# Miniprotein binders against Protein ANTHESIS PROMOTING FACTOR 1 (APRF1): the designs that were tried, part 44

Target 1, 330 residues: Protein ANTHESIS PROMOTING FACTOR 1 (APRF1), of Arabidopsis thaliana (Mouse-ear cress) (q9lyk6)
Amino acid sequence: MSLTELDDGLVRRMAMGAVFSDFGGKIHSVGFHRTDDLLVTSSEDDSLRLFDIANAKQLKITYHKKHGTDRVCFTHHPSSLICSSRYNLESTGESLRYLSMYDNRILRYFKGHKDRVVSLCMSPINDSFMSGSLDRSVRLWDLRVNACQGILHLRGRPAVAYDQQGLVFAIAMEGGAVKLFDSRCYDKGPFDTFLVGGDTAEVNDIKFSNDGKSMLLTTTNNNIYVLDAYRGEKKCGFSLEPSQGTPIEATFTPDGKYVLSGSGDGTLHAWNIENPSEVARWENNIGVVSCLKWAPRRAMFVAASTVLTFWIPNDGESPAPADPPTDQQQ
Key: E = the ipSAE of ESMFold2; O = the ipSAE of OpenDDE; V2 = 0.75 times the mean of E and O plus 0.25 times the DockQ between their complexes.

## First folded at step 18 (miniprotein)

Design z1 (at its last look DockQ between E and O 0.47; V2 from the best seeds 0.00; counts 0 for: pae E 1.6 > 1.5, pTM E .731 < .8)
Fold by OpenDDE base, look of step 18:
Structure z1 (fold): chain B 330 residues (1-330), chain A 101 residues (1-101)
Amino acid sequence: as target 1 above (330 residues)
Amino acid sequence: SEKEIRIIIVVPKEDAQEVLRKILELAEKYGAEVWIEFEDGKVIIYITVRGSEEAIERFIEELEKLAKEEGITLVVTRHEDEDPEEVLRLLEEALKELEEK
């Protein structure tokens, strides 16, 4: 199916198609599988949940009471995840886990972080992945090996991202510094360093566009910056309402033409970045959105707080509501 | 030496909510991992428990009591003796029993 080119009209037609409200707390992280129609969520109730995004159906739920759940992402295999831990970090050092959703087993522990993992990303082309932690380190890993492959010590809260070609990865840190590395020879250090001027806030997140031409940087002050990935120049920027205690997430569309973000007032926004303008604004009743990602191969995004919502184009056919959990009011 | 056991429970969707609550409470007490799979009209629950032999035995006893009270079937497998073919056979049998009710 040709990804229908997203236009302003299609983005404006995005509407909530499915709602999942049976979470025992805040959703910390969401991740799409790259090729399969799968979504994983991590929530405060120590659960990982797997969803079929084609049918808007919850497939599986796993409770991890010993370690908890925090950041989650898919590996290349649709049944295998990387998940960071919330509990027992100091005593066990078991800050990252490689999990099989097929047989509900921990395949491997990745030990080394001394504090909470706040950023996690998988290489799009190989079994390498990176993590950033409040311990002020970034660690590079290989799924096949328990030993850490590389360590970078940083200042402040780190954010890490691969480009979609797996050629470059970025590390963002305090002071608006973005360092770019060649994924094949990162041991030589960064090949480029950008400074986002004027914002001294900590970095919340960094992402690449699918074409690798743009980076999306979000700060803890809810500023969003679209950067040229080659020059480091600011293409555009947006400021959102403050969200005390809840970092907002921003995302590219698959075509890299639009950016979506939550706001501290509970609204969702979409901007055209080629001609910088707000193209859509949605009021939602789910509170401040902590997780927001566009699906890799669909006209769909998810927005999550304590509730998970799927957004799809409103083509006049109301998608069948996901059956609400039957509240047996007896 | 820590032992690991795996337990599979098959529950009709209609009864799943109350059973799941009780299983989760029991699992928390023993630090067990709980996996839930949703099938058409059925819920399959996988429980993995790690601990001493004595702790595992106590867990099984409490779970068997719960199963008897709720009228559900338990399949208990020990990781050391886990034959994947036997586990699949027992799961298929448990699934068939639910279709016949």
Scores: ipSAE 0.225, ipTM 0.652, lowest interface PAE 1.6, mean pLDDT 86
Fold by ESMFold2, look of step 18:
Structure z1 (fold): chain B 330 residues (1-330), chain A 101 residues (1-101)
Amino acid sequence: as target 1 above (330 residues)
Amino acid sequence: SEKEIRIIIVVPKEDAQEVLRKILELAEKYGAEVWIEFEDGKVIIYITVRGSEEAIERFIEELEKLAKEEGITLVVTRHEDEDPEEVLRLLEEALKELEEK
């Protein structure tokens, strides 16, 4: 199904398909390539794994025993990744790595962060990326140079996101503040600041909808907020069961009309944002889902814990096969 | 000064799980990067280690011991002086040796 054809019925029919259960620990991060049918995972077992999402097959696995793996995203090239380090930051300073799955090597180390990177975002339009760290900074980088291009100091745990045009980025921080920056002149400071609710717990994740009209925020107290990206006004909010230790992730569908999220009780939820209502609720057998993303160009999403699952529309529910329809289009 | 080496191992797919397990134990001790490629009937394992010359020599010694136990030929190169054509030739030689056994 195309992005223009998502509706309540299709969302309700999403069901678990492929399952990958050979991880040696929790999956920390998942990311889709923007255009190619590829998914990457990072895991507590120090692996990065590359998957073909069209065929539901693992294509490659690599292990990083010096630094481990934490946050991961694709660059624009389908064989290149940025991965944050989990170990040996004090001794090396090598907080982020640029690596090639084609050349099987680390292409560049980005030094600077003094504590774990908790938020990582690749620019949708160029070779820039951002990292937010528990060292209370956001750093801006360019794949082509080793040196940090800019540092923004803040309070609390940072969350970072680019809008889909790549001209604006957002940083969330302690106190429910969300600051918007022009990505080309961020040294001028933010051009806007939003405060969500005034009593919102620390924001741990930000995402923009593909059309740039909405922002999706998740908090450390398991609240989800959808804001108007232009004015910062709350459109809707949802509360979920708390979980201990691992933040819950929420995601937009590609058309921006639905939000999905895990919950501390192990369920998955979907809401229609245009006509606010819970559209679907799924029980699942993989425990509390910590990674959840809808694919950018397919009617599918991935949900992960210590197990990775692909979810696709349930097309085969039948006690007996139906006759195939006549195909008039070829 | 820190040095870097690259080691390449070719194993049959049926043996790869056990060999990789042992390699990962050594990799944890020395902080290695391990890259895995799947081909028809075989698995190619790339290992990159950074460290002092002494640490690298010890890693190579331990890996050679493992290779003797598993009947594997190692290809050892340095990243900065790696010749792609020479690496391909050495891999082809290792693959030929694997098939003869």
Scores: ipSAE 0.618, ipTM 0.822, lowest interface PAE 1.6, mean pLDDT 84
ESMFold2 (binder alone), look of step 18: mean pLDDT 72; pTM 0.664

Design z2 (at its last look DockQ between E and O 0.79; V2 from the best seeds 0.00; counts 0 for: pae E 2.5 > 1.5, pTM E .768 < .8)
Fold by OpenDDE base, look of step 18:
Structure z2 (fold): chain B 330 residues (1-330), chain A 103 residues (1-103)
Amino acid sequence: as target 1 above (330 residues)
Amino acid sequence: SEKEIRIIILVPKEDAQEVLRKILELAEKYGAEVWIEFEDGTVIIYITVRGSEEAIERFIEELEKLAKEEGITLIVVRHEDEDPEEIERLLREALEEALKKLE
């Protein structure tokens, strides 16, 4: 079932539909569930919050004062999350937690990182996940096992991402270097390495488009680069206003045709990447947006600072979620 | 040996903000985890606390005092058995019984 084809007109019609302002601080991380209409947030008040995005309703909140909350993502199960810790890392080594929002409990602790986790991603095809830390390591994990499955030592601040097929993962590191690994044989090292030309800034974030053809890199200088995922060639690039230490997040649309990003001036931007041009600009009153993601199956994105906002098309009808691809049994 | 207990607190929605603030302060002191669910007119708060028997008892006493002062329902589920499935069953049963009393 075709993801609702986004066009320039639809993107321009995006407007703020819901606002949640009851956070006790800055939102650090947001994540969508892949299939269910769920969103999770992590904030400075040491809370994780679960939202129904179809009804714009907060479903659950949990506070973790001992460990804090930092990076968060869904697992394949709609009630199960991975969350990184902010506190007691040196004493406990409990840098990552697997938790159930249904059972109201921590299921597993993952020990090994010696510093803050700054990047976290779940494999799209299995129970593997990957974390990058300020300890200059990337660790590969399995939800079912407490022991680390693999360690990669890097230089600088790591950013990690899986492609949507789960076949390749990327690690971005100091100097704009991007390394590509085969997820099945990462122990053999990267199969490809390329540099983002002309920018010496560290990579803050890396993402794949859903089709796996493009990569989205965001630097600490608030430059955005769209790269060919196979060749490493720059397709397009955008420069945003400085944000004085607040990292800015950029996101693909599900169709991979558009990129959205916040800016240091508090504005939001959307670009068509097929014909590189700015298609929309929004002024928001929520400050610098630190988290920005498009929903996997909806004409919707979220923008977060100390406030969480849902953006939907202004014509009132959010298109129905695309039915999951029927696995055609060949 | 560290013990774990789970506690359920039922709070009317109108009182939930102030009660939650006090619970969070107490939870921070004891390193407890707090989970909050929203039902029609009622906020359900789950607390998991780990520690020594003495620390847990002090925590319960402070919660009981708070519950009395705020006029809220406190259900303490003590795990005699470490089976997670049994614990979940007991919590569900306790919650169902408590919700029926509010209706």
Scores: ipSAE 0.592, ipTM 0.815, lowest interface PAE 0.5, mean pLDDT 88
Fold by ESMFold2, look of step 18:
Structure z2 (fold): chain B 330 residues (1-330), chain A 103 residues (1-103)
Amino acid sequence: as target 1 above (330 residues)
Amino acid sequence: SEKEIRIIILVPKEDAQEVLRKILELAEKYGAEVWIEFEDGTVIIYITVRGSEEAIERFIEELEKLAKEEGITLIVVRHEDEDPEEIERLLREALEEALKKLE
């Protein structure tokens, strides 16, 4: 319930709390479970780590030295993950792994992609997921079977996202094109196409707001766009300082009223998108933030570089007035 | 021709950092997966390796040498064409037996 009460003041009061600094390299990806208080990270040190976000505690760690770890997301089960491979894709074809942190094993390998997976999204309603690869394809999968369920070919670097109701998915591609598909009838092609803007930038990431009314796009030329999800109209946009290498991640708050992002200069930013304005700007000491996500059901976000940080509101407001001592006659 | 083996290692918490470092070096050499659970006073390390029978035997030999040098418990679960759920059951039983013996 504290999330339904997000306002400019609460967002401004967000501050760094817990810090985890024992990663052996950059954190490539972070993801929250949709309902449980769990977070998973993937890292250049070839680890996947599971965290309890309520208690700020690392629960599990696994190392995958043959393939490394790149993109990661939860399935619907709180102990099951999908992870993309960073190394040895050509020799094995094992580009995606379905694994259990409870059983400590790989449950299934999904073969097909010829190059790194750069976008990964679990369906919110069933056991389907999508992966976008530098091989210029988007593949659709089902956790229950090894075989790829569908392939979409595109130009450029793909970004994929399901709408939070699972009825629609979006694929963003070169030139700022965003194509919308009916999840049940994707073989019929997209039912709509939006254009964000004319340039050579590719979209790194696409996210839907929880109510499905807005889309958030980040681009390789360091821009953030918020669009109406079905009309494609730009609601607002923000420019970031360039980073060297990994694109910067932006995130909605759960109510869809704010957007947060890192920037190439190492700052964090928050904008109110209902009344467009920058409401907060934080200097931080962990360098350029490459992973940034707001927790689905808490007033909390995570920001990561080579260090994972949990951000929670501080209580800068004064305490309620104390009652008089019991020996007061009044 | 390609085989899979599962291994459990129990390490006292005070020894875990150095032992894990050495296990990860071996795991990289053989492309093994390493899964880590934290218990009170004990770290449980699960290892899965796939390869030829010769490569797996070399890995086990090196790991047994490490276990002897460090004075730690090593449990090897070998299987042939087993269902993954049955392998998990065997691993759980072996772990419970080993934890019971160590107290």
Scores: ipSAE 0.468, ipTM 0.787, lowest interface PAE 2.5, mean pLDDT 84
ESMFold2 (binder alone), look of step 18: mean pLDDT 75; pTM 0.719

Design z3 (at its last look DockQ between E and O 0.67; V2 from the best seeds 0.00; counts 0 for: pae E 2.5 > 1.5, pTM E .688 < .8)
Fold by OpenDDE base, look of step 18:
Structure z3 (fold): chain B 330 residues (1-330), chain A 101 residues (1-101)
Amino acid sequence: as target 1 above (330 residues)
Amino acid sequence: SEKEIRIVILVPKEDAQEVLRKILELAEKYGAEVWIEFEGDTVIIYITVYGSEEAIERFIEELEKLAKEEGIRLVVTRHEDSDPEEVMKLIEEAFEELRKK
């Protein structure tokens, strides 16, 4: 299915299409499968939930009372997940788990982190993945091997992301520093480092656009920066209302033309980043949105708090009135 | 030596809420993992319990008692011996039994 070209009109027509309210607490993490129409959620009730996004249907719930659930992402296989743990980290070191949703078992533990994992990402091209932890380390892993493949010691709270080509990964850390690494030779250190000047807040999250041209940096002060991925220059920036105790998530659209984010006031925002302007604002009755991601292959995004919501284009909204013709004053 | 046992429970959707609550409470007591799947009008509950043989046996006994009280079908499989195909067959048979009620 051709990704329908997103335009300002389509973004403005996004509306809540499905609501799931049966969560026993805050949703910590959401993840899409890259190719299949699947979504996974992790929540405070120690559950992982699998959804069919095509039919807006919950498929499976799994409760992990021993380890809890925190960050979650799909592997390349639609039935296999990586999930970080909340409990028993110090005693077991079982901070990351590779799970099969097909046969309902833990396939592997990835031991090494000494504190909570706060960032988790899968390589787009192979079985490698990365985790960032409050232990001030980033660890590189391979799904096939229990042993850690690499360790990077950092300062502050790490955020990690792969580009869509899997050739470069970024690590964001304290002071707005972003370091870029070659995934094949990360042991040589970063090949580039840039600072997001003027913001002393810790980095909450970092993402690449699908085209690899832009990075999305979110701070704990709810500032959002779109950066040139090659030059590190700020393309645009947005400031949102503060959210005490709830980090907000921002996301690119699949085409990289738009950024969406929650705000501390419970609103959702969309911006065109090619011509920096707010194109949509939605009032949301679900509280502060802690998880927000656009679906890889659909005109759809999800917004989650204690409630999970699916947003899709509303076919019934009349196109925004065409800008009145600029009267050429003679 | 710690053992792993898998247990499958089938519950009619209409009874699932109360049964699930009780199962989750029991599972928590034993540190078991609970997986829940929805298939039509039936809820499939997969429980994985880890522990000593004695602890596992106590868990099974409590679960069997609960299953009897709630009128649900229980299938117990040992991970070491569990052929996935055999487990699936047992689930299918259990579904057929539930549909006849």
Scores: ipSAE 0.351, ipTM 0.733, lowest interface PAE 1.2, mean pLDDT 87
Fold by ESMFold2, look of step 18:
Structure z3 (fold): chain B 330 residues (1-330), chain A 101 residues (1-101)
Amino acid sequence: as target 1 above (330 residues)
Amino acid sequence: SEKEIRIVILVPKEDAQEVLRKILELAEKYGAEVWIEFEGDTVIIYITVYGSEEAIERFIEELEKLAKEEGIRLVVTRHEDSDPEEVMKLIEEAFEELRKK
């Protein structure tokens, strides 16, 4: 299947296709390669798994018993990954690993963080990446060198993201503050700072839309905000049911016109953000979805809990409306 | 001092599930990394162990014992000596040994 033009109808037709249920625990993180048809997962079972999304096939499993697996993302190479550590951080300081799934080895350890990494983002244009940690720091790295390239000390739980061009990055922190940096001149400090809508909840995730127009934030109290990436003005917001300490994840579609999210009640939701409205709601049987991402170049998304599910459009069955029409209920 | 060693194990697919289970138990004990590839009817298992020379020696001894019990071939490679042709030879030899039984 190829990327198709997305509209309300296609989004409503999304349905569960493939299921992978052999994980030995919760899936902590999922990530797509930017251009190739590949997905990687990290899990409580200490595995990293590589999937072919075009054929819905698991290609490779690796286990990392010294450090476990937590956050994961691809580099630009289709077999190279950055993975954060869950275990033995105090004894080794080895908070991040650069690894090759082709060469089957760890290429480099990035030492520095003193607590769990909770946000990880690869630059879309070069070999830079950044990590946010519960040690209240964001670190900037280059895959080509061992040394940390920069440290930003912040308040609370940081969330980090590059924009679609890699020229700007954002850091969200306690109090709803979002700071924007020029990627080439971050040592000069942020070029803009703004507060999200007066909400004081921690931002646990931040993403830029592919069209460069919007920024997506999720909070620890399960609010979703879509902001103008340019000015930081709120375009729309949505509130979801609380979860049991599991952060929800929201995602843009590749055209930036739709947002999908999990909810604490186990449902999935989709909204049109150009004409703000809920266009689909799905009930599912995998529990609270903690990982949710739309594929960069396909009409497909993945939703994960202790199982991984691939969602693709189907024919002939319309999804339920966000709310049934009143005249059908009376 | 801390050392790193890389080990390659070639297992017929029909034997791989039980062998992998035992390898993962051993890997947990020593904090090893395990990569698994599937090529035809052969499973290739890469193991990296980091530890003292004594810990690595003990790991190799336990792994050799497991390999003998399961009838699989074990190869130990140095960091820069991962030759694809050498791996292919070991795959063929393991397959031929299985056929003779």
Scores: ipSAE 0.409, ipTM 0.705, lowest interface PAE 2.5, mean pLDDT 83
ESMFold2 (binder alone), look of step 18: mean pLDDT 71; pTM 0.665

Design z4 (from w7 with Y50R; at its last look DockQ between E and O 0.85; V2 from the best seeds 0.00; counts 0 for: pae E 2.8 > 1.5)
Fold by OpenDDE base, look of step 18:
Structure z4 (fold): chain B 330 residues (1-330), chain A 81 residues (1-81)
Amino acid sequence: as target 1 above (330 residues)
Amino acid sequence: SEKEIRITIKVPKEDAQEVLRKILELAEKYGAEVWIEFEDGKVIIYITVRGSEEAIERFIEELEKLAKEEGIELEVERHEE
């Protein structure tokens, strides 16, 4: 199916199509497989859940009570995941795990981080992946090797992302600094550094748009910044309501034209970034959305709190505006 | 030397929630990993436990007791490194 060109009208027509409410806590992380119609979730109940997004079906659950589950992403293989640990980090150093959902086993442990992993991303082109931790380090890994391939020591809370070509990765750190690295020559240091907007807040998340033209930064104070990926200039920015203790996630649409985000008031927002304006606002009854991602190849996004929701275009029954109660004039 | 065991449990869908709760409690105690697959009319639970031989034997004993109480069948595979 041709990705129907996203327009403001389509974005406005997004509605909740499926709901999963059987989570034993908050969802910490969601990830789509790049090519297959699969979604993975990580939640506070120490579970990873695999979903078929085409049929809105839960396929598999795995519970990891020893290590817990925190950040999760797919590898290139549709049955293989990387997951960060919540527990036993100091004693085991087993901060990251490579899992097979097909074989029902952990394939490898990646040791090295001394504190919680707060950012995790897979290279789009090879078996490399990157993690950022509260230990103020970014580590580069290869799925095939237990040993860490590289370490970058940073200041503040790191956020890491690859571009879609896997040639550049970005690290966001304290003071709104974004450093760009050549993935092939990262040992030489960053080739560019951007300072974002004087926001002293830590960066919670960083993403590249699929076209590689934009970066999306989300701060811990729920500010969202869209940056030019080459110049580091702020294209636009949005401020959302504070969410105490729950970081919000923002996402690009696959075309890079829209940004969606949760807010501390439990609302969802969509903005057109080409002409910066809010194009949609949804009131949802699931609370503060901690995870929000658009599907790579579908007119679909997921929003997660303690509940997982799938959003798809509504086929056109505009909910009739609730007729105002006809005041029966007596 | 740490040993690994893998256990497969097949549970009717109607009983799966309660059985799973008890399995998860046991798994937490032993640091076991639990994998759940959904099939028509049944849930398949895979459990992986790593530890000492003594810890593994205790886990198996507790799981067998649970299985007997819940009327479920266990398939136990032992993997030696």
Scores: ipSAE 0.708, ipTM 0.901, lowest interface PAE 0.5, mean pLDDT 90
Fold by ESMFold2, look of step 18:
Structure z4 (fold): chain B 330 residues (1-330), chain A 81 residues (1-81)
Amino acid sequence: as target 1 above (330 residues)
Amino acid sequence: SEKEIRITIKVPKEDAQEVLRKILELAEKYGAEVWIEFEDGKVIIYITVRGSEEAIERFIEELEKLAKEEGIELEVERHEE
């Protein structure tokens, strides 16, 4: 269960453990609580569902028929969530909701975005969060206040991320531009800007490694880049098969040594990024994986489509997966 | 004039899936939020509806009809935001 003990062999032995197949549609978003053994999902069936990941058990379900559900993340409290709205944005402006699954109520509505939120990130250190929207803006919020605390106007589809220490946040936009901000002084503008992927790449998602030294980027043309977080230099990259309107997701392992991703052909891939090579490839039967995240404090990951699957190491019960093909490297 | 009500429904676990299905159909019509807790032998369903006084009265009437047909009890709290 130790994050410092991941190696190629353990990654190869990851296998599907638990399956949840009672969703009434595609899963849009998954998120782990940073410290507690909890996972939340949002789905096309308008549900938010809370799971105990230690016991592989659904704890709570709620349905949001007025606004639906799209992006979701935990706040710091294990039952408090931020969820973006899928419906009724034009009529209400209620693009983001702060809710309690413990108290079974919407605690606050955050109004401002004029189109769907496509990127959502909670600060690891305080009650701030960021949202990026198809309205070509990134907004900064505080859970304690209804009003937007800051707005950045951008080109293209924004992607947002905090580093895991909360010192820096990144915003990606059209043209492969990534801007880095000091979290405490963001009103002074970015302290660095760099480009990735040339003139046609658009960053779909950004994640920081736990040590803050690397960024993981996915693009709308299904490229994956691992960059030095502060210089923007490409450490390695991988190209996957195209998706038919289903964005792929990639994730770091907690030690930052491996990246996992889905692919447009429905396969899952794992790479060692310190010595770049594909260490595992899994054929799976749940279709194109739209959500893929490694748990922050466990040797497990979740992969989701219309079905949610938990993956854990399969030690001593079956053979290790076959070695990955040697020719899958970029 | 927009009002909010909150309703609590306690259902035996054996009956919960059919009751929930009907509640979700009604919730779709009125744009309600439905929150579900699982307990030993029971399911607790919380419903929050926001709307005009007219819409809320229609929702309550339909829900009371459903409750009578299914033999379940309702706890209604009217709340003004």
Scores: ipSAE 0.409, ipTM 0.797, lowest interface PAE 2.8, mean pLDDT 85
ESMFold2 (binder alone), look of step 18: mean pLDDT 78; pTM 0.759

